# Ledger of designs, part 28: VHH binders against LysM domain-containing GPI-anchored protein 3 (LYM3)

Target 1, 370 residues: LysM domain-containing GPI-anchored protein 3 (LYM3), of Arabidopsis thaliana (Mouse-ear cress) (q6npn4)
Amino acid sequence: KSTIEPCSSKDTCNSLLGYTLYTDLKVTEVASLFQVDPVSMLLSNSIDISYPDVENHVLPAKLFLKIPITCSCVDGIRKSLSTHYKTRTSDTLGSIADSVYGGLVSPEQIQVANSETDLSVLDVGTKLVIPLPCACFNGTDESLPALYLSYVVRGIDTMAGIAKRFSTSVTDLTNVNAMGAPDINPGDILAVPLLACSSNFPKYATDYGLIIPNGSYALTAGHCVQCSCVLGSRSMYCEPASISVSCSSMRCRNSNFMLGNITSQQSSSGCKLTTCSYNGFASGTILTTLSMSLQPRCPGPQQLAPLIAPPDNVPKELMYLPSPSPSPSPEFDDIAGGGSSIAAVPAASPGGATVSSSNSIPGNPANGPG
Short names: E, the ipSAE of ESMFold2; O, the ipSAE of OpenDDE; V2, 0.75 times the mean of E and O plus 0.25 times the DockQ between their complexes.

## First folded at step 15 (VHH; framework vhh_6fv0_2)

Design r5 (from q4 with T28K; at its last look DockQ between E and O 0.55; V2 from the best seeds 0.00; counts 0 for: pae E 6.2 > 2)
Fold by ESMFold2, look of step 15:
Structure r5 (fold): chain B 370 residues (1-370), chain A 121 residues (1-121)
Amino acid sequence: as target 1 above (370 residues)
Amino acid sequence: QVQLQESGGGLVQPGGSLRLSCAASGFKFSSYAMYWVRQAPEKGLEWVSTISWSGGDTYYDDSVKGRFTVSRDNAKNTLYLQMNSLKPEDAAQYYCAKPRTYWSGDWLDVRGQGTQVTVSS
């Protein structure tokens, strides 16, 4: 049931591409390679978007990013054809496939996808379709939601290492990829199942099917709503985004509650939990649901994944591997080795987001439409 | 070096049967899903069938479903396609393919020389 299969007419799904920068690139330049929203890309990687001019920030070569994409079925193949690329000076199909797109596609796949264009002469400015392989979750009602990452195997990778890095198992990796044994080769593309939160939006919502990796964020509703998959759970938490300038009402009907408000009241008879939650975006309207539940005990605060500063320096090849056995170095003035690299990478740096509630609403609307 | 060699093609009358074989070498055959793909004159490659690494799951294009059966023998490193009730529309060069990825959709990197299937009158 957890295997990836050929398709013929299945619906689209959300998916992720594992992309390693081949050179220093601005956030907007990386996003342009995949036709994705730059701030959504940063949030998918838990990168704080509140920094000034973050879209013009230069990301370092070798940084690994999860790129959110839409996965379709085309001619029996799960791939995205919405990605396109305008050729630059000195580009070849080989350099585009293996360097610019990090091995997520082959030169032959680019050739076939662009069969109506004469690629023997690759002029600057030629627009190419880039068919990017992807996968969709195909589970049953008993299956936990998953979001698949297309991962290009590196020469230093092992199945066990990949499984540890992405919080999955060798068994799940082999099953998802329909493998008889956990053998991998550099350049192979694996589907890696990531834990995720799925939405229950109605089918008419434009963001129907929204799915967010655990410990990550997404923007929706025209950048008006920011959602997160709460750490260690399958609960999606949504609140007003900090970067919107004009949004429809985010107030729950028949209440003073704003989207993202959570109030709990402990008593001798249990916990009264009241929430104003996001229910999708339809026809320019932010849909909300006011819910009340009674539980035996009040839950603790929901812990959101910490946001990190936009990276400007990446430790070589070790950023996404488990630390070697604990062998801390004496304090050094630069970052080297496993212990020093761990200390230099603030994966859980201070300033992690926590869910908060507002028990009072001042007279100023947060950003209501006129 | 990865090698795929198709065989078993030939001339058949409409309604006839053929069994194609694909001999694989140079990689661990039992670790990969395998594909059958075909190409008719003036057409691109068309997916026909997929079989999982163990042979436990099989998939077919709608145009061949119920008429074609894919199977494999991992002890012999061999992939098979049993084609029954052949139609003129099935005439093509048939290829087996090893995916670059472990899921469907990347068969264009490695395939054999092909075997011709011709359906006469």
Scores: ipSAE 0.075, ipTM 0.521, lowest interface PAE 6.2, mean pLDDT 77
Fold by OpenDDE, look of step 15:
Structure r5 (fold): chain B 370 residues (1-370), chain A 121 residues (1-121)
Amino acid sequence: as target 1 above (370 residues)
Amino acid sequence: QVQLQESGGGLVQPGGSLRLSCAASGFKFSSYAMYWVRQAPEKGLEWVSTISWSGGDTYYDDSVKGRFTVSRDNAKNTLYLQMNSLKPEDAAQYYCAKPRTYWSGDWLDVRGQGTQVTVSS
């Protein structure tokens, strides 16, 4: 059935939904629609979770959110079936599909997913399975870590606009979606690769394989640790979560360093860097690693994506604002120092000898018995 | 507006052949993989075949493999399904579908009115 991403394994992956709010909704209400953790949802959108009562904050209509979901394999097709919707007064399959879920699902798909239920009369309080699109692509795009966002194309969208918005290219979008040309129609659902950083946690860690899209945050270790990608790098940085209450020790062993602490000391020989890094979560314990390195220069402070206040309105600019592209690293203008053309003397072609060696070794026979 | 129009269905005897056509309009046909699906009475929608945008890759349900051939003419915005060695079990309403999801064949709600295929002795 699938042209690009067939699946045969029971393996799951992290994926994202692009979702535009159809009405003003509380954070918890939005999260409930997708059965996701509200805090995780906020962090996926770089919304500051330290705000008091942030879960009850009302998000404005038309706000675009990245919703973190688990992508599964069902009958050889990537999709999510974990989301349930409880019907309300005046709901129709059409209103649920087109308005509540913003075209991520069709009425027909809802009907098929709920084939055991008579949906001819949609009673209030009926629990519906809501199929949602998702893609994994082995967590990579062009051999780089990536998460995929399912994006419903709107009438105003262009491939160039979408590419810009999500800091990718028209070519990449076209290729990822196996399209013959970058032509899209309203209602289409694109897989949009989001560049990401991946963890180097050990395989025995429960959060092995953690991947975070650039510009987003994620919680791990039972909401004790918050991680994000370092801007301009593919490195993951983790620190104690702001909402952490009862967490295991976050200290690096045999040191006074805490998780996320980085110290630098400039010396005549270079910059001595000491870092207490997160190394995964295992058996209820936060794993930390103390590292020391000597670098030629002391790095500047690690830059993470800025956390934003919970939005009260949809700024006109944010409707179009690409996730902050990592600011292009300042092109160090390599001052082309006029290196003088020292006439490299034509080093002589030594005649490398042909050594032929033949040897045949025959080895032997052996027997073993009855 | 996206439009798909299926044709070529009819009554055929077991072992007979039909060629279905689907005329596409309202979108860049050559950019999309296209699908054939079918629905028999009292059964759900069943995937039949998929063809890539270029026609270079084709996929078939096991039930039709070796008997059915999907093809396309991008210059004519037309999708085809050659059905050979038809069986009574192949009797269904056949639909041409444009996928909403490019990577997944599950969002096939964009389809025509269909064409009826009947297989009877």
Scores: ipSAE 0.817, ipTM 0.923, lowest interface PAE 0.6, mean pLDDT 88
ESMFold2 (binder alone), look of step 15: mean pLDDT 83; pTM 0.837

## First folded at step 16 (VHH)

Design s1 (from q4 with W107Y; framework vhh_6fv0_2; at its last look DockQ between E and O 0.10; V2 from the best seeds 0.00; counts 0 for: pae O 9.8 > 2, placed apart)
Fold by OpenDDE, look of step 16:
Structure s1 (fold): chain B 370 residues (1-370), chain A 121 residues (1-121)
Amino acid sequence: as target 1 above (370 residues)
Amino acid sequence: QVQLQESGGGLVQPGGSLRLSCAASGFTFSSYAMYWVRQAPEKGLEWVSTISWSGGDTYYDDSVKGRFTVSRDNAKNTLYLQMNSLKPEDAAQYYCAKPRTYWSGDYLDVRGQGTQVTVSS
C-alpha cells in the first residue's frame, strides 16, 4: 500500500480517525491508544468536558468516536504521526490491528513499520509503532473547508449509507477516494470529508491551520481557549475554555471585552456589532482581535454546537442500521401510451384593434458652470 | 476484463538500457494512475514508479530516481518505463499495475504477467 499526498516541507495538518471501541474503555485509555489529549478527543465528539471526572468515564463498546490526529509532511508526502502501542498478554498483530485499532491499520503495515523488530514472537511490553491513516487534502473539499475522517468500512455499510451518515454524497466520496466506482468492501478505509470551520490565524501562530468539523469543538492555546464550529457555519467561535486555569490575558487590547464577548446594538442605521475574537496562540500569548461591524439586523444569540453527556451506552439503532440500499430508481416503464388523436378544435381568430397614439414630448438643454 | 501485458524485458549489461512497455485493455486507461513495480527473487514487491492519469505527475522510488523515466500514451493505452544506467540490483520481474485506490493507499494487485529484467556482465 502506498499513499501519496504531496505536501510542503514541515507542514502539519489536522485529520480525524473514525474509531469504534472494541471493548469498554476509559476515556484516558482510548486517548492513550492514539496518544491524543483526552479532553480534545471528547470535544471532537461534542462530549461535555465539564462533567466531573470525565477522563475516567467508561466509554461503551461499539461506540464510534472521532479521534483528532495530526499529520506531518515527510519528504514531500503526507504521513501520520506514529503512535506507539505497548503489547499486552495474548496480543497478536491481527488482534492489535483488527480489534484494538478497529481496522485502522493492517498487520502488514504494523510489520513494515516495525521492520527492525523481530515480531515473530510478540513479547509482552513490546513497543510497536502503529502507522495510522492520515489525510488532509489541503483541508478542503470542493473548495470548501473540510476535515477528513478515516472511516473503516463495516460489513453493513453501503456507500450511500456512509454518505448519508456523514452528510456528504456518493459522488463526493467516490471522487475524494479516487475510486472508479462506488464499490466498497468491509475493511476498506475511506476518506470522508466533513464540512468544517477553518481558522484565519496568522502563520506564526502555533495553532495555525486549526480546522474544526461542523458540530464539534476543539481546544487550543494550552487548553485555555475552546472553539466551536456550528452546523452549517464556516466560521468558528472561540471562548475561554471551561477548564481554563492559569491562562494568559484573554482581553481584547484597549477594551473591556473578553474573548468571546459579542455586543450588539440596534439602531436606525443598522446593528452595530462588537466582537472580541480569538486570533491564535503565539509565544505563550493568546491573540485577540476586536472587530466592529455594521449589519442590517442584529443577529440572534450565538449558537453553539450542542454538547452531549458522556455516553454510557450505544443506542441499538446506531449499531445495526444497515445503510439504506439505494432504492433502485423506479425504472419508469415508458408505457407507450397510445396517442389518442384528440381533434385540435380550431381556436377562433379574434381581430382586435389598431390604437395609434402619438405623443412627442421635448427638449430641455442647459447649464455649464465652473 | 482488465488486461495488462508487459514487454521489453531482457538481458542487459550493467550500465545498459531497456525500455519496458505495458499494453492495457479492459478499462479506461486514461482515467487511472499507473504503477510500475518489481519483484526480485526472494524479495517482496517493490514500488518503482507512478505516473498520473494525464502523465503530468511522475513519482519514483529513490533507488531509480534519475535513471528511470515513466511515461504513457493514453491514445495507445500504453505505459512505458525507460530504464537507463541499469544496475545488478535492478534485476527483477517488472509489472505494470492498475491501482485500486483507497484512502489507505493504492493496492497494486491488478497487474500483468510481468517482464523479466536481467542485469549481468
Scores: ipSAE 0.006, ipTM 0.247, lowest interface PAE 9.8, mean pLDDT 83
Fold by ESMFold2, look of step 16:
Structure s1 (fold): chain B 370 residues (1-370), chain A 121 residues (1-121)
Amino acid sequence: as target 1 above (370 residues)
Amino acid sequence: QVQLQESGGGLVQPGGSLRLSCAASGFTFSSYAMYWVRQAPEKGLEWVSTISWSGGDTYYDDSVKGRFTVSRDNAKNTLYLQMNSLKPEDAAQYYCAKPRTYWSGDYLDVRGQGTQVTVSS
């Protein structure tokens, strides 16, 4: 079967979901809705994780978050198959879809995904499979690294407004989404390319293919290493994470340099630049590379997006029209282990342009130097 | 509001032909890939065919390749499925569907009443 994003068995890729909180929720409660690591979720949104008890922090209703997910390949189709929801008092398929999951799923999609369950009566504690959108497009957009955000179109949105908000163009959005025209309908989901840094790790690294949106952060190497995508240049920069965990050595071999150290010295011959860089995580070992070079001039300072305190109120710049109505507080004991073999909508051969020649050139992420 | 109206079903003998139509309104039809799906009593919802927004690319489930042809007329906001060499296994309620994700058919909403195809020896 042909699809717009065909894939091979066993490969996975990174993606983002655009989620608007329907009510005040703890960090752990939001993370449990999507079965994601709560600390990684915070860093994807440039939220400082060094605060005490940050996982129990209450995030405000209407906050927009980018939720980092992994897309699996199932029968040649990109799917998010690891999300489950345990029903609560007064839940309906409509409230779960539009409020709890912020319109990332429809009631009809939940019904199709759970066809073996009698959904005419939703008893409290019923476990539902929640199909969620997934887009990777080989981690590229117009031959540059990109991470794709699944964005639920709001009633006040225009294609131009979305393009401006996410620093892309109407032409690129239209081409990436295989659309005939830049007309959008509220409640539909748009794949939005975010400029990103790709890694150059060896293929045997467990974090091979790591990709981070520009101005954002990710944890890797068992929470030992924090990487960021430097503003402007989109260079990946990695340093020891601020989480207290047991980690292998992060010192570059035969040096006094720690991971993330950059030293420059201007001389009459040029700039002597020494860098200790992250080179992936393999077999429990943090791989590092020491680089020494002579350049004509010393480089300027790195431009990292500042980390913000965990929000307790929505800034005016993040105030969005809520699409879903508020519902009862979510139950945080959601368990997703064991896995159902039921796939979401089995779209084996979706139509649309497979390759855009003008505005996006999908290709493989970098898997080596280049 | 999105509306999809299927028609053209009926009773045919094995080896017969039918042409299904799907009239679309309430959205910009020419912006979307469109889908045909079907539901038989002993199966859940099954994907049948997909066509790109322009009609330039078509895709089929292996069970219908060479027998079914999907097409569209963007000027008439209409999706078609020409079904030839029908088999008893093709008997089902047929629906057209608009994707919810512009770029992928991973999320389809079935919204019409469908049209019944019956194949009797």
Scores: ipSAE 0.197, ipTM 0.614, lowest interface PAE 4.3, mean pLDDT 79
ESMFold2 (binder alone), look of step 16: mean pLDDT 84; pTM 0.852

Design s2 (framework vhh_etentamig_d1; at its last look DockQ between E and O 0.43; V2 from the best seeds 0.00; counts 0 for: pae O 6.1 > 2)
Fold by OpenDDE, look of step 16:
Structure s2 (fold): chain B 370 residues (1-370), chain A 121 residues (1-121)
Amino acid sequence: as target 1 above (370 residues)
Amino acid sequence: EVQLLESGGGLVQPGGSLRLSCAASGFTFSSYAMYWVRQAPGKGPEWVSTISWSGGDTYYADSVKGRFTISRDNSKNTLYLQMNSLRAEDTAVYYCAKPRTYWSGDWLDVRGQGTLVTVSS
């Protein structure tokens, strides 16, 4: 059972926001709302950043995005108070909360976060602190690496549907959110654990603690390195980013291997695997590690989550994922136990064989000296 | 409609004790973690304590740890806060809250009218 843990350190942690676009917005506009790197946002959603002018791509209304955010520890509580919103014409606290931020924040929360400002009249250009939900839970779920998504419950949602959508269980969701029952209401915000890959980078690395949801990507090392969490795996794979222009050396020391290069050679003794892996970013330097291993079989091609083209429309299938109707509990048909008296056929007696054997083997003497 | 009604506040001397209650209605109380938050005059809201739906897990702010005890009776749809060794700095309006975000501490928007606790000599 995951618990709501107070934070005791000034350490930051990573989290995700589930965000549904209320209108057509450019990638950069969405990113600006949350003050995140637009490229990072795209990669979190497995959107191909190699597309020309992708930052100016217009994302369609009703598109659901995973927004990567950083949570801080303030007064012993995880908080995300770094996001600011500049008010626009016709904005109200309600419209900001419900539309612009898709219900991730309430008007009351905005008001409280900005208590020093008279919000009775919302002037254009007012800078508002937007308190956003943050769930980290030490980056684990049931002792496994996990990144948590803050999900705003919709009127059409069921706990089962949400669980299915995010490849978790009703039980897990219930536990993570400290619920006694899977009862949800529209507007509730659930912490949804996503299977993730956790990095093993050194503590002195600036990207220490990098965690990537399964099937997603992340940029690190100043946009020089792109990492992925392999589908169905907890293994992180990193390679040079497609947008990399001027980066430090990505070569493994004393080798011709570059970051992300994997060679496999099958032999009679097994599969010799050589990998040049990413080991974090420190002092402007990309750290790499060359590893050699012998495995019984050569691994198949690593199935990275496919990068998708920037979407122009929301697939209808994603909009209407009907909450799977609870499959009717199979009515245990009371199979009326017809007592067929199967006659106990008398199992036969078979016989006594005696075998005797003897043998004696002797006590040899553990000697002495020096 | 979700209703939360706090009670039990009052004037108490330093070192004294109070027990706050919160009567909940309009939702399945036993299904949700519940929170106590407080707001001192001129200050923002402060998270005080959290209790899981079953009461099996409890969490406290450092400022109240060891002095306050959160509990609940799901059969009565009631949340409690036992406050011992009260200090002047504990003076605040205390709110019980049902979170919209189950892990958010101090930004709880679903709360009652609150009950005033004043600790003064």
Scores: ipSAE 0.023, ipTM 0.341, lowest interface PAE 6.1, mean pLDDT 82
Fold by ESMFold2, look of step 16:
Structure s2 (fold): chain B 370 residues (1-370), chain A 121 residues (1-121)
Amino acid sequence: as target 1 above (370 residues)
Amino acid sequence: EVQLLESGGGLVQPGGSLRLSCAASGFTFSSYAMYWVRQAPGKGPEWVSTISWSGGDTYYADSVKGRFTISRDNSKNTLYLQMNSLRAEDTAVYYCAKPRTYWSGDWLDVRGQGTLVTVSS
């Protein structure tokens, strides 16, 4: 079944855009390019948000980030239309597409999405809709959860290199993208399947369908809850977020257990494990579930995905930089797999997962095939 | 560089037939799905048809289903559109397109210069 089939429903899913900074940008400036929550963006890339004033930290040019978005079906096409851009001096549709948005969009796509606006003369301050490509994971209950990353192929990329970088296989990449052979061209956009932790939240939860790529975090429930997906896990671990102190109750009902509490009792019959887990956010209320299980042995301490410090900006001695001008910011990544993606290239990545679809947890039926 | 060259357009009476061709070069044609799109005078572009890399899967806009047939010959790097039972509303410039996104069906990425099809009495 080919992934080129047009989508047929308006259901949505979580997805990621692979974005390379065209210049030095503050965290808030990158978040503004995509209309996403800046702290959620940092956590999607395993960047520690406990640093003072982290939203004003300057991220360096050529950093690769995974940008969390909601993926819709619009006129048979999986894309996001929630991104808006306000034009600046010297912008062209070409520079906005190729530099500012890192090749995630084409000038023609911008023109079609903004057909009611006169784009022949691009005045400063013009508000443009930026349509961004995305994909929704569609799979069976037996499949490993996955999240699709929209990845812009670079001139130095090979299919094998991309597969290694994102802990997948050339076969999976070829199949997911319905390609006849693993021949890629610079500027093409691949859907890259990332292993992920899924949720079982009720459909009425505002964060229904929450899915978190391995090695990263999500912030939900109005910044009250932070969920981790360790490498190799399919289940997220959620605890109270460190940055919010004004939240609804996080106590599991009829117990003394707080959200994130895990207790174990070793005995001759095995380990009795009691957990207070996050069950979604609805009508301003943090939902919790108390559960008990019996395991052969007690697990070790709860592991969390590693966090990194916010990457430092390259020092600049000129007072007129950094600028959001397309001219002074060459858009080159460093060597693949090592330096551009904080969350996508952990220090050690156990490989070997064949990413398949799962339809029990993702919030949407996926476009194509079907 | 990617090059797409459409041909086979012309003037046809209603109910007639035309076969469009698209010669492709500058990329591995047999690895990519391909699209036909059209743009009528004074209207926006419209997706017409899609074919998978092997030719095994084909898709059509509702407005052309049963009348148009997309095909490809990977040995000749050529995409085809057989248009039968043509109607006045099929009048448009027809474009061959290579996707940049291998999923999604976003047919606006890379296209040729187009070939004009006019259906009139």
Scores: ipSAE 0.366, ipTM 0.724, lowest interface PAE 3.2, mean pLDDT 79
ESMFold2 (binder alone), look of step 16: mean pLDDT 83; pTM 0.841

